# Designs tried in a protein design chat: VHH binders against Transcription initiation factor IIB (tfb). Part 10

Target 1, 335 residues: Transcription initiation factor IIB (tfb), of Methanocaldococcus jannaschii (q58192)
Amino acid sequence: SVDYNEPIIIKENGEIKVVKIGELIDKIIENSENIRREGILEIAKCKGIEVIAFNSNYKFKFMPVSEVSRHPVSEMFEIVVEGNKKVRVTRSHSVFTIRDNEVVPIRVDELKVGDILVLAKELPNIEEDIEIDKKFSKILGYIIAEGYYDDKKIVLSYDYNEKEFINETIDYFKSLNSDITIYSKDLNIQIEVKNKKIINLLKKLRVKNKRIPSIIFKSPYEIKKSFIDGIFNGKDAKVFVSKELAEDVIFLLLQIKENATINKKSINDIEVYEVRRITNIYTNRKLEKLINSDFIFLKIKEINKVEPTSGYAYDLTVPNAENFVAGFGGFVLHN
Short names: E, the ipSAE of ESMFold2; O, the ipSAE of ESMFold2 at other seeds; V2, 0.75 times the mean of E and O plus 0.25 times the DockQ between their complexes.

## First folded at step 1 (VHH)

Design P16 (framework vhh_7pa5_2; at its last look DockQ between E and O 0.01; V2 from the best seeds 0.00; counts 0 for: pae E 25.5 > 2, placed apart)
Fold by ESMFold2 at other seeds, look of step 2:
Structure P16 (fold): chain B 335 residues (1-335), chain A 121 residues (1-121)
Amino acid sequence: as target 1 above (335 residues)
Amino acid sequence: QVQLVESGGGMVQPGGSLRLSCAASGFTFSHYAMSWVRRAPGKGPEWVSTISGSGDSTSYADSVKGRFTISRDNAKNTLYLQMNSLKPEDTALYYCARETWDSYYYGMDVWGQGTQVTVSS
């Protein structure tokens, strides 16, 4: 079982989003009229939700969830692997390791520092035909990362020396015949844009939530790539105050076959998350099944006892697959 | 004391064949995947082939697929590489290596000294 706050990417009613597993399961259980109880375990039937699970070819697919469950717990274990990816699970829960070139389950209470765990190298790249282009998707990334908007204007802020990105922003909104005002103060540039059509689109996408919209998770590769480039503003690393946004970005990077390391820091007493993109990875060729798999194999750095977020641990059933992807960095969990 | 010792290299004409051997000692051979890696003069290492601990799964670099066959005899603690239809481009020092799980990717923690294969007319 998994802690309340652990992120999981789901498909629900055609929308793809990252949610907290505890929030999802609590809502399903509380809205169900057919709760089954087995000892301390509460179980509800589930329809219309898919999660990511691997098949016998070691490929990730969206697969339906048949049941969800929760049970009270008093402790959790946080597993931290290379790249500072992490997940909180119960001691009796199974994750996946590799033994003799095969992927096998292993219980959390049997793990030690130095053991190898299976994580996602990539996730399914869902591509739908959508009515946004590369330039808008990049600007959307800027807005979510650094921007502000209200009913009348969009405000974007840049360092003065980021001239190519400033010009790109101006050129884009000029192409839409927008009313643009530019302010300079010290080494900072603010661009204010008045365009009601774009503001209404931002409202429809619920951009004020500062989360990656579902339309981006379902977009073509080039649109996803452009959005990510907007988030990172031409840099190889980005610092996020929102853990939820950092989690969204990690899942989106996996969809475009990129990866990242995570570094937790404190800046002016605020906990932040530095995400650094990994490029130019050199991969040794391995056995055919593993070479063609969607897996990456990472060493455990730490195993720490922690307290549960909600007093409950959460689980779900994926028939036939008996696994799902969750956690900060894309862990593969057995169930 | 973990040790790998390669043998079976030599000089051969283009189109010829050689069978390389790697004797393993100091560890439970059948528990580890094993690889062949080669290093041509003046070039960096190039992965050639890997076989699972059981011997049931194999993989090959595109440059050798269809010409080379990796195998193992777990009773004799020996890894093999059958090399057919040899080309001058196959000229290299061939290493036997044990796979490890101690790194970010699959890595190799024990290497032999290598056996020289020279393909020339």
Scores: ipSAE 0.000, ipTM 0.149, lowest interface PAE 18.9, mean pLDDT 84
Fold by ESMFold2-Fast, scan of step 1:
Structure P16 (fold): chain B 335 residues (1-335), chain A 121 residues (1-121)
Amino acid sequence: as target 1 above (335 residues)
Amino acid sequence: QVQLVESGGGMVQPGGSLRLSCAASGFTFSHYAMSWVRRAPGKGPEWVSTISGSGDSTSYADSVKGRFTISRDNAKNTLYLQMNSLKPEDTALYYCARETWDSYYYGMDVWGQGTQVTVSS
């Protein structure tokens, strides 16, 4: 079982989004008319939700969830692997490791620092026939990462030295007959845009939530790539104040066959997350070649006892797979 | 033709107030950030304040923060500078300028003729 705050990417009613597993499961259980109890477990049937799991060919795909469960818990363990990817799990939960060139489950209480765990190297790239402009996608990413909007305007802030991106943004909004103003403010260049049509689109996409919209998770590779370029503002690394947005970004990177390292920092007493893109992943290359999988194999750096977030631990059942992907960095977990 | 015309300058005693105006014509005023720049006798130009096209964002030189307020009326194509608690060192010719971004260069591309402010006693 996993902690309340563990991120999981789901598909529900045609939408793809990243949610907290505990929030998802608590809602299903609380809205269920028939909760089954097995010892300490509260179990509810689940319909219409898919999560990512691997099949017998070691390839990831969305698969339906049949049941969700929760149980009281007094202790939790945070497993941190290379690249500082992390997941919080109970002692009795199983993750996956490699033994005799085979991917096998192993209980958390049998793990030691230095053991190898299975994580996602890449996730299913869902590409629906969605009408979205590549240039808009990049600017949307930048708005979510660095901008804001209200009923009247969009405001984007740039370092003076980002002349190329400033010109790209100006050219884009000019091509849409937008009312734009460009000015210096507090050592930055500001671009202020008035365009009712674009503002209404941002509202429809719920951009003020500062999360990756479902349409991006379902877009063609080029649209996802452009969106990521907007988020990172042409850089390889970006500091996120929102842990939830950082989690969204990790899952999106995995869909375009990129990976990342995570570095949690404190800046002015505010907890922030630096995500650094890795396009060439060659950790345990020999093992990857032998298995021919969507997996990356990373060593455990730390195993820390931590407090459970909600007083409960959570699980879900994926029939015919008996696994699912969750956690900050995409861990493969046994159900 | 693009034109900026400043007015409202004059003589005032230290601690007094003046309001400068800049009438813009020949372009879509609300599409441009506008600035006030001053030049004291024997000195180069000093940036004073900038306001965004919508009027929602403003910035000020440290020397005038808390004393000057920039504003605009887009319906009248007019820029204002309300100057309070004036000091002798505020004595200068005040210019209205249009800010623009042109191919990797940010700057001021249209300037008015200026209006003289003299703080004396």
Scores: ipSAE 0.000, ipTM 0.354, lowest interface PAE 12.4, mean pLDDT 85
Fold by ESMFold2, look of step 2:
Parts: sequence; structure tokens; C-alpha cells
Structure P16 (fold): chain B 335 residues (1-335), chain A 121 residues (1-121)
Amino acid sequence: as target 1 above (335 residues)
Amino acid sequence: QVQLVESGGGMVQPGGSLRLSCAASGFTFSHYAMSWVRRAPGKGPEWVSTISGSGDSTSYADSVKGRFTISRDNAKNTLYLQMNSLKPEDTALYYCARETWDSYYYGMDVWGQGTQVTVSS
């Protein structure tokens, strides 16, 4: 079972998003007409929700959830692996390790520092025909990361020496017949854009939530890549104040066959998350199935006892697969 | 007294290389970002590349990225553009320009006379 706050990417009614597993499952149970109880376990049937799980070829796919469950718990264990990826699970829950070149479950209470865990190397790249283009997606990423808007304008801030990006922004909004005002302030350039159509689109996409819109998770590779380039503004690392946005970004990176490390920092008493992109992950396994798998194998750095967030631990059933991806960094969990 | 003088242009076959130079005089060269801009026959000006006053930051148009390299030697008051893998579409008059900010656009207040680059078989 898994802690309330653990992120999980889901598909629900055609929308792809990252949610807290506890929030999802509590909502399903609270709205259920027919809750089954097995001891302390509360179980509800689930329809219309898919999660990411691996198949017998070690490939991840969206797969339907048949049931969800929760039970009271007094302790959780936080597992931290290489790259500072982490997940909180119960002591009796199974995660996956590799043994004799085969992926097998292992209980959390059997783990020790230095053991190898299975995590996601990449996730399914869902590509639907959508109505946003590469140029807009890059601007959207930059707005989510660095910009703001109100009912009348969009404001973007660039360093003075980012002339290529400044010109791209100006040219894009000029092509849309926008009113553009540019201010210099020290070594920064501020670009104010008045365009009612774009502002309305940002509102529809709920850009003020500073979360990755579902349309991006469903977009073609080039759109996802452009959006990520906008988030990172041409750099290999980005600092996020929002943990939820950092989690979204990591799942999106996995869809474009990239990965990341996480560095939690405190700046002026504010917790921030530095996400650093990685595209050169080495894996050298003899079995061809593992070479072509969607898995990465990472060593455990820490196992810490922690308190549950909600007093409950959560789980879900994926028929025939008996696994799902969750946690900060994309852990593979047994169900 | 402020002057920019380009040199190094010429005729080259496709796939060839050229190195453009721009000699600056009459101002403190290291205080100004410098750009290359080109103008092809029948087209408007196209920004090619920019380098900061110190030389620490560079940027390139997508059409030349990976093929052209901007550099400067502040001791010699000279700006350079190394042009490799030249294509017929690179045929243009290449200008050296000094950058300044005088409005809400970045601008270029001093231009050279240009040096012609012609790529043809």
C-alpha cells in the first residue's frame, strides 16, 4: 500500500493527469454505493480509470483499474533511490527488484540500502491529433514556468542576453496581431502581450494552476519536447517552487524518453525542487528483454520510517498486470 | 569616428567554408554586444548571430546553428564569423553591427558596409 500524497499518472475520461493516489481513492470510496470490507480493508469497484503498468514484455501501457482499496496504518517507509527519487509505502508492500536477470517482487521489509529497485525509464507516449502547435506549446511552457497573465495581458521575463528566445516570443505574438510592449529593467527584458484569444485559451487550460495541462500529456512528441524546452528555457536544470509541477515535469520527461534527478533545496526558508534533465542513462544487462525494457535500475540510498499522511494506506488492482507506476520519480509497485 | 569594416567574403562552392572578420574602431569594443546580420537578394535583413561584449554568451539563428561560429578578440577589436558547410541559401551581403537598446526592441546603431558571400556551383 502507498501513502496518500504519492503522485500517480492516470487516464480518466480521455484526460491524462497526475493526481495524489489517496485523493483519487478516497473520492472513489466516498462515492461508492457498494463498499466491500475484508477486515480493516475497504474496497470499492472502479470503472473508467487507467494507470500505467508493465506487461510480460516489460513495457509500460495504460491499463484499467478494477478495484481500489485503503486501510488504516500507523507507519510508512520512505524509500529513496539514486537521483533522489522517492516513494512512501507500507512495510508489507512489494516493490520490484531484479534477480537473475528477471524482474521480481520484493517486500519493503526485506530491502536494505544498496539493493536495486525497478523504476520507469520511459512511459507510454500517447499522441493524439490536437489543435495546439509547436510554437504555442513552447510559449505555454515558459508561461507556466516564468510568466503570468491577467484578464488583459500576458507578461514574460527574459534575461537580456536571451536574444534568440526574446525574438521568438516577439515574432510569435506579432504573427497573431498582438499588441506588444517591451520594457528594459536592468539586465532583464519584460514582454507584455495583449491578445484576448490567447488569454482565453490560457484560462481554458487552467494555466494559473501551474500544472501541466492534459492536452500536453496527450500531445505529439514534438509538442511535448517544445513545451519542455519552454519550461527549461534552454537550460538543463530548472528550480520549481511547486512540488506538484516538478512531479508533472518528471512524468512528462519520461514520455519523451528523458529522465531526471531531483535536488530538494531551501532558499530563504522556501523549499524548492531542482530538476536536472538526463538523456544518457546507462544500462547493461545481458537479457534482451531487459535491454529493450521500459525499466531503469537504481540503488536504494535510504529507507526511513515516516508517519502516514492521512492515517490510511492506498492500493489499486490492475487485473493480470498486478503492478502500477507511482511515486516521485516513477516507482514500479506491486499490487 | 565609429566604424565597422567587414572582410573575408568571396565566392565558395557548396559545402565550403569562409571566415568573416569585422574590424571595429572609435569605441570601446568590449562594452558592446556585436551581431552578424545578412541580406539575401530580394529578402529583408536576417539576424545571424550575436555575441556579448565579454564573449561569454553567444546565440544563433536556427538556419545557421551548428554550421556558423561567432567569436571575438577584444584585444584586436575584431569580430569573427566562421562559416562552415555553406549552402546556396547562405548567399547574402553580411553585415557586422553594434547592438544598442533605444526602444522596446533591441537595435543596431552602427553598421559596416557589408561583405558579399556567394555560394554557387
Scores: ipSAE 0.000, ipTM 0.077, lowest interface PAE 25.5, mean pLDDT 84
ESMFold2 (binder alone), look of step 2: mean pLDDT 87; pTM 0.876

Design P17 (framework vhh_7pa5_2)
Fold by ESMFold2-Fast, scan of step 1:
Structure P17 (fold): chain B 335 residues (1-335), chain A 122 residues (1-122)
Amino acid sequence: as target 1 above (335 residues)
Amino acid sequence: QVQLVESGGGMVQPGGSLRLSCAASGFTFSSYAMSWVRRAPGKGPEWVSTISGSGGSTSYADSVKGRFTISRDNAKNTLYLQMNSLKPEDTALYYCAKEIEVYGDTYTFDYWGQGTQVTVSS
């Protein structure tokens, strides 16, 4: 079982989004007509939700969830691997490791620092034929990361030295016949854009929640890549104040066959997450079956006992698979 | 500070050949396996080939096996990739990568260079 706050990427009614597993399961149980109880375990049927799981060829795909469950717990264990990716799980839960050149499940209570865990190297690349251009996608990423909007305008802030991206942004909005006002103060440039059609699109995409919109998770590779370039503003690392946005970004990077390391920092007593993009990580194995797998193998750095977030632990049942992907960085977990 | 500098790329016709080089510094070169990784336009990174620290063991992606040869000169801290019978599909930016050994036979590779462009067209 996993903690309430563990991120999971789901597909529901054709939309793809990252959610907290506990939030998802609590909602399903509360809305269930009949809850099955086995001892302290509460189980509800689940329909119309898919999660990522691997098949016998070590490839990830979306697979339907048949049941969800929760049970009371008093302790959790946080497993931190190389790159500071982490997941909180119960003692009896199984993750995956490598033993004798095979991918096998191992219980959390059997793990020790230095053991190897299986995580996602790449996730399914869903590519629907959508009509958004790369320039809009990049600017949308920047709006989500650094901008804001209201009923009248979009506001974007830049450092003076970002002239190429400033000019790209201005040219894009001018091409759409937008009203643009530029303010400069010291070394900062602020661009205000008035374009009712674009503002209405941002409202429809619910950009104010500062999460990656479903349409981006379903976009072609080039659109996803441009969006990520907007998030990172041409840099290889970015500091996120929102843990949820950082989680969204890591799942999106995995869809475009990139990876990341995470560095948690404290700035003025605010916890922030620095995500560093890794565009060329590749796992090489002597066994042919793992050479083309969707897996990356990372060493455990820490195992810490922690308090459960909600007092419950959560599970999913994925028929025809004994696994699913969850956690900050995409851990492969046993059902 | 690990530094890898790739060179030897260029434009060639299908069926042509190129030899890539990677000059390594900042670590004990002979102690680490080295790899070539490529990135085609609009694609993520693809592993191409790996050679052990001693040069005694090599491996190749199926797409290049029989056409590419990886080698190294530990006295010169240099990695090579001989590319023969090039195809349009081989068009990519090629990166030299240093191994990060995780455990036993499992390795994760990371690159440190700017890459060298290989274009196979017409």
Scores: ipSAE 0.000, ipTM 0.169, lowest interface PAE 16.8, mean pLDDT 83

## First folded at step 4 (VHH)

Design GA01 (framework vhh_gefurulimab)
Fold by ESMFold2-Fast, scan of step 4:
Formats: C-alpha cells, sequence, structure tokens
Structure GA01 (fold): chain B 335 residues (1-335), chain A 119 residues (1-119)
C-alpha cells in the first residue's frame, strides 16, 4: 500500500492528469454505495479510470483499474533512490527489483540500501491532434511556471538576459494583434498582454491551478517538448515551489523520453523542489533481456521510517498486470 | 439532487461584519472539503478560504485574520464569518464542495450571494 500523497498519473473520461492516490481512492470509496470489507481492508469497485502499468513485454500502457482499497496504517517507509526520486510505502508492499535477470516483486521489508529498484524510463506518449501550436505551447508552459493572468491581461516576467525568449513572446502576441505593454526595471522585464481570446483559452484550460492541463498530456511530442522548454525557460534545471507541479513535470518528461533528478531544498523556511532534466540516460545497468524495456534501474540510497500522511494506506488492482506506476519519479509498484 | 445554497449576503458599511451560510443537500457533506470563493465586479474569481473534512483551514492572504471559515456537519452547513469588512471585499461569494482534500477540483458550486461593502 502507498501513502496518501503519492502522485499517480490517471486517465479518466478521456482526460489525463496527475492526482494524489489517497485523494483518488478516498473519493471512489466514499462515493461507493457498496463497500466490501475484508478484515481492516475497505474495497470498492472502480470504473472508468486507467493507470499506467507494464505488460508482458515490459512496456508501459494505460490499463483499467478494477478495484481500489484502503486500510488503517501506523507505519510508512520512504524509499529514496538515485536522483532522489522517492515513494512512501508500507512494510508489506512489494516493489520491483532484478533477480536472475528477471523483473520480480520484492517486499519493502526485504529491501536494503544499495538494492536495485525498477522505475519508469519512459511512459506512454498519447498524441491527439490539438489546435495548440509550438509557440503557444512554450508560452503556456512559461505562464504556468512564472506568469499569471486576470480578466484583462497576461503578465510575464523575465530576466533581461532572456532576450531571445522575450522577443519570441512579443513576436508571437504581436502576430495575434494583441495589445502589448513592456516595462523594464533594473534587470527585469515585464510584459503585459491584452488578448481576450487567449485569456478565455487560459480560463478554459484552468491554468490558474498551476498544474499541467490534460490537453498537454495528450498533445503531440513536439507540443509537449515546447511546453517543457517553456516550463524550464530554456534552462536545464528549475526550482518549483509547488510539489504538485514538479510531479506533473516529471510525468510529462517521462512521456517525451526524458528523465530528471530531484533535489529538495529549504529556502526561507519554504520547501522547494529543484528538477534537473536528463535528456540522454546512459547507464551501465542495462540487461540484455531488458534493453528494449521502458524501465530504468536505480539504487536505493535511503530507507526511512516516516509518519503516514493520513490514517490510511492505499492500493489499486489492475487486472492481468498486477502492477502500476506511482510516486515522485515514477516507481513501479506491485498490486 | 446535489445542491449548495448560499445566504447571509447584503449591504454593510466598512468595518462591519457579515456571516455567510451555505446549506448542502443531496450528498454526504461531512465527507467533503468545502470552500468559499468570491468574484468582485470586473475581476476574476478568487479563492477566499477552505476547510477540510477534518476541520483544517486555509485562508487567502487578503482575508487572513479577518475571516473565519467553519462547518457544522450535523446541519450540513458551511459558514464564513467576515469581520472588519473593506470596500475591496465587495463581491459575489460562492460556496463550493469537493472531494475530501483541499487540492481537489471542486465538484459542486452554489449560485452565489452578493456582499456589498459601502457607506
Amino acid sequence: as target 1 above (335 residues)
Amino acid sequence: EVQLVESGGGLVKPGGSLRLSCAASGFTFSRYAAAWFRQAPGKEREFVSAISYGGSTTYADSVKGRFTISRDNAKNSLYLQMNSLRAEDTAVYYCAAGWRTYSSDYDYWGQGTLVTVSS
């Protein structure tokens, strides 16, 4: 079972989003009129929700969830692997490791620092034909990461040294006949854009939530890549004050066959998350049998006993796969 | 039928107080997080305050210290006590209920109640 706050990417009613597993499962159980109890376990049927799981060829795909469950817990363990990817799980839960060149489940209570765990190297790239072009996608990413909007304007802030992106932004909005006002003060440039059609589109995409919109998770590869470039404003690393946005970004990177390391920092008593992009992953932990798999193999750096976020631990059942992807960095978990 | 109905809005002078109520029906309110949002004339809708199913509260910086959110699960009701009201608080106030966690999209919305702060 996993902790309440573990991120999971789901598909529901054609929409793709990252949610907290405990939030998802609590909603399903509480809205169920027929809860099955097995000892301390509360179980409810699940319909219309897909999660990412690997198939017999070690490839990830969206697969339907048949049941969800929760049970009271008093212990939780945080497993931290190379790149500081982490997941919180119960003692009896199984993750995946390599044994005799096979991907096999192993219980958390059997794990040791230095053991190898299976994580996602890449996730399914859903590509629907959408109306968003590459330039808008990049700007949208920047708005979500650094900007804001209201009913009258979009406001974007830049460092003076981001001349190329400043000019790209100005040229894009000029091409849409937008009213643009530019303010400069010291080393900062502020761009205010008035364009009611674009503002209405941002409202429709719920951009104020500061999360990656479903349309981006379903966009063509080039649109996803441009969006990520906007999030990172042309840099290899970015500091996020929102853990949820950082989690969204990790899942999106995996869809475009990129990876990242995470570094948790404290700045002025605020926890922040630095995500550093890895566009080419070269590891000597490739097994010939698994060379074409969607997996990456990372060593455990820490196993820490932690406080559960809620009164419960959570599981879901994916029939015929018996696994799913969750956690900050995309861990493969047994169910 | 799921419904949220706001009441308690009205005209009040600066420095005054109002208590908004939201009555929930058609679902198990006690298992949902609830929140107040507002929309002022010519402005976008903004978050005001939220309360989890467990009673934990969150406030927007603009209202922190002046507003208090509370709930009464036995009465299926949500409240917002507004003190030291300012002209900037003039808005239509909306009640919202969503899954247990604060970070969830809000599933149910009321029709709003108007609060006018003027002399």
Scores: ipSAE 0.000, ipTM 0.093, lowest interface PAE 24.2, mean pLDDT 83

Design GA02 (framework vhh_gefurulimab)
Fold by ESMFold2-Fast, scan of step 4:
Structure GA02 (fold): chain B 335 residues (1-335), chain A 117 residues (1-117)
Amino acid sequence: as target 1 above (335 residues)
Amino acid sequence: EVQLVESGGGLVKPGGSLRLSCAASGFTFSRYAAAWFRQAPGKEREFVSAISYGGRTTYADSVKGRFTISRDNAKNSLYLQMNSLRAEDTAVYYCAAKWGYTSYDYWGQGTLVTVSS
């Protein structure tokens, strides 16, 4: 079972989004007409939700969830691997490792620092016919990372040294006949844009939520790539105040066959997350049957006992796969 | 339930000092940037000072060198130390908080500062 706050990417009613597993499962159980109890487990049937799981060819695909469950929990363990990817799980839950050149499940309570775990190297790149141009996708990424909008205007904040991106943004909005006001505020340059059509589009995309919109997770590679460029402002690393947005970004990077390291920093008692894109993907294994897999193999750096976020730990059942992807960095978990 | 509650306002003579406090509850204050704004009678609300979640500070030109903003995340509190007060500093002072580069969405109800004999 996993902790309430573990991120999972799901497909529901045609939407793709990253959610907290505990929030998802609690809602399903609360809205269920028939909750089944088996010992300490509360179980509900699930319909219309897909999660990412690997098949017999070691490739990830969206696969349907048949049941969700939760049970009371008093202890939790945080597993941290190379690149500082992490997941919080119960001691009896199984993750995947390599033994005798085979991918096999192993219980959390049998793990040791230095053991190798299976994580996602890449996730399915879902590509639908979505009408968003590359320039807008980049600007949308920046709006989500650094911007704000209301019914009257879009406000974007830049450092004084970001002249190239400032000019790109101005030129784009001018090309759409927008009213643009530029001014200095606090320690930044502010760009204020008035364009009712664009503001209405941002409302439809729910950009104020500061999460990656479903349409980006479903868009072509070039649109996803451009969006990521906006998030990172042309840099290899980005510091996120929102853990949820950092989690969204990791899942999106995996969809475009990129990987990243995570560095958790404390700035004046505020926890922030630096996501750094990596150019060379390191793996501890190059096995015949895994040469074309979607897996990366990373060593455990730390196993820490932590407090559970809620009174429960959570599971889901993926028939025929018996696994799913979740956690900050895309861990492969047994179900 | 999100709340920002200001305290420390009052009547002070020109040249005097006051320390305003703002207590935050119902949200994780330490993840938010925070600021002080003020509104004088018959005037629009104006920016006074801000402090980022990382501790970077900004001040309006009218208060630089006289006011000092600070925060204590362990106490979920924001402070404004006001020195060398002038009659034109008379206003209702508001505590505000925002996430990242968004607008200030969380506001206190204000505390009155009167600089006069």
Scores: ipSAE 0.000, ipTM 0.112, lowest interface PAE 18.8, mean pLDDT 84

Design GA03 (from G17 with K98D S103L D106S; framework vhh_gefurulimab)
Fold by ESMFold2-Fast, scan of step 4:
Structure GA03 (fold): chain B 335 residues (1-335), chain A 120 residues (1-120)
Amino acid sequence: as target 1 above (335 residues)
Amino acid sequence: EVQLVESGGGLVKPGGSLRLSCAASGFTFSRYAAAWFRQAPGKEREFVSAISYGGSTTYADSVKGRFTISRDNAKNSLYLQMNSLRAEDTAVYYCAADWGTYLRSSYDYWGQGTLVTVSS
């Protein structure tokens, strides 16, 4: 079972989004008319929600969830692997390791530092018949990462050294007949854009939530990549104040066959996350099935006992797979 | 003063052809996705065809193989070439434009419509 705050990417009513597993499962259980109880377990039927799981060829796909469950816990373990990806799980739950060139489950209480765990190298790149202007996608990423909007304007702030992106942004909004005001102070450039149509679209996409919109998770590769370039300002690393946005970004990177390392820092007592892109991911495994898998194999760096976030641990059942992807960095978990 | 103005509608016999035009003014059309919709008397407005800012096209199953959407950015114009017309194609045809996105139901600018009547 996993902690309340573990991120999971889901598909529900045609929308793709990253949610906290505990928030998702608590809503399903509390809205259920028929809760089945097995000892300390509360179990509810689930319909219309898909999660990512691997098939017999070690490839990921969205698969339907049949049931969700929760149970009280007093103890949780945080597993940290190479690249500082992490997941919080109960002692008796199983993750996946490799043994004799086979991917097999292993209980958390059998793990030790140095053991190899299976994580997602890449996730399904869902590409629907949705076309978004590539330049808009990049600018949207930057608005979500660094900007804001209200009923009157969109505000974007840049460093002077980002001249190419500043000019690209100005040219794009001018091409849409927007009213643009540019302010400069010291080495900072602020762009204010007045365009009611664009502001209305940002409202429809719920951009104020500072999360990646579903339409981006369903867009073609080039649009996803352009969006990521906007998030990162064309750089390989970015510091996020929002853990939830950092989690969204990592799942999106996995969809475009990129990966990331995470560096957690404290700045003025505020926890921040530096995400660094990795575009050249290779497996050191020689067996063709493992080389062609959607898996990456990472060593455990730390196993720490931690307090449960909600007092409950959470699980879900994926029939025919008996696994799912969750956690900060995309861990493969047994269900 | 954004405007989309359709033209080219008229009366044709079954099996005939028509070319609809849509002239855009008051905005930079070349940066917008554009589409054709139609509405027959007593029916809901339906999607006909769309062309992206990048030139990708999509068609409703009912018109696929018979209609061709195209654009001329130098003339700020959108076109719909309609071949092998049927009585069921009788409708008011609307030009629509949307910036930065391509969504069938999410268009910001609409024309006034042009009537196409297919009858013997």
Scores: ipSAE 0.000, ipTM 0.230, lowest interface PAE 14.2, mean pLDDT 84

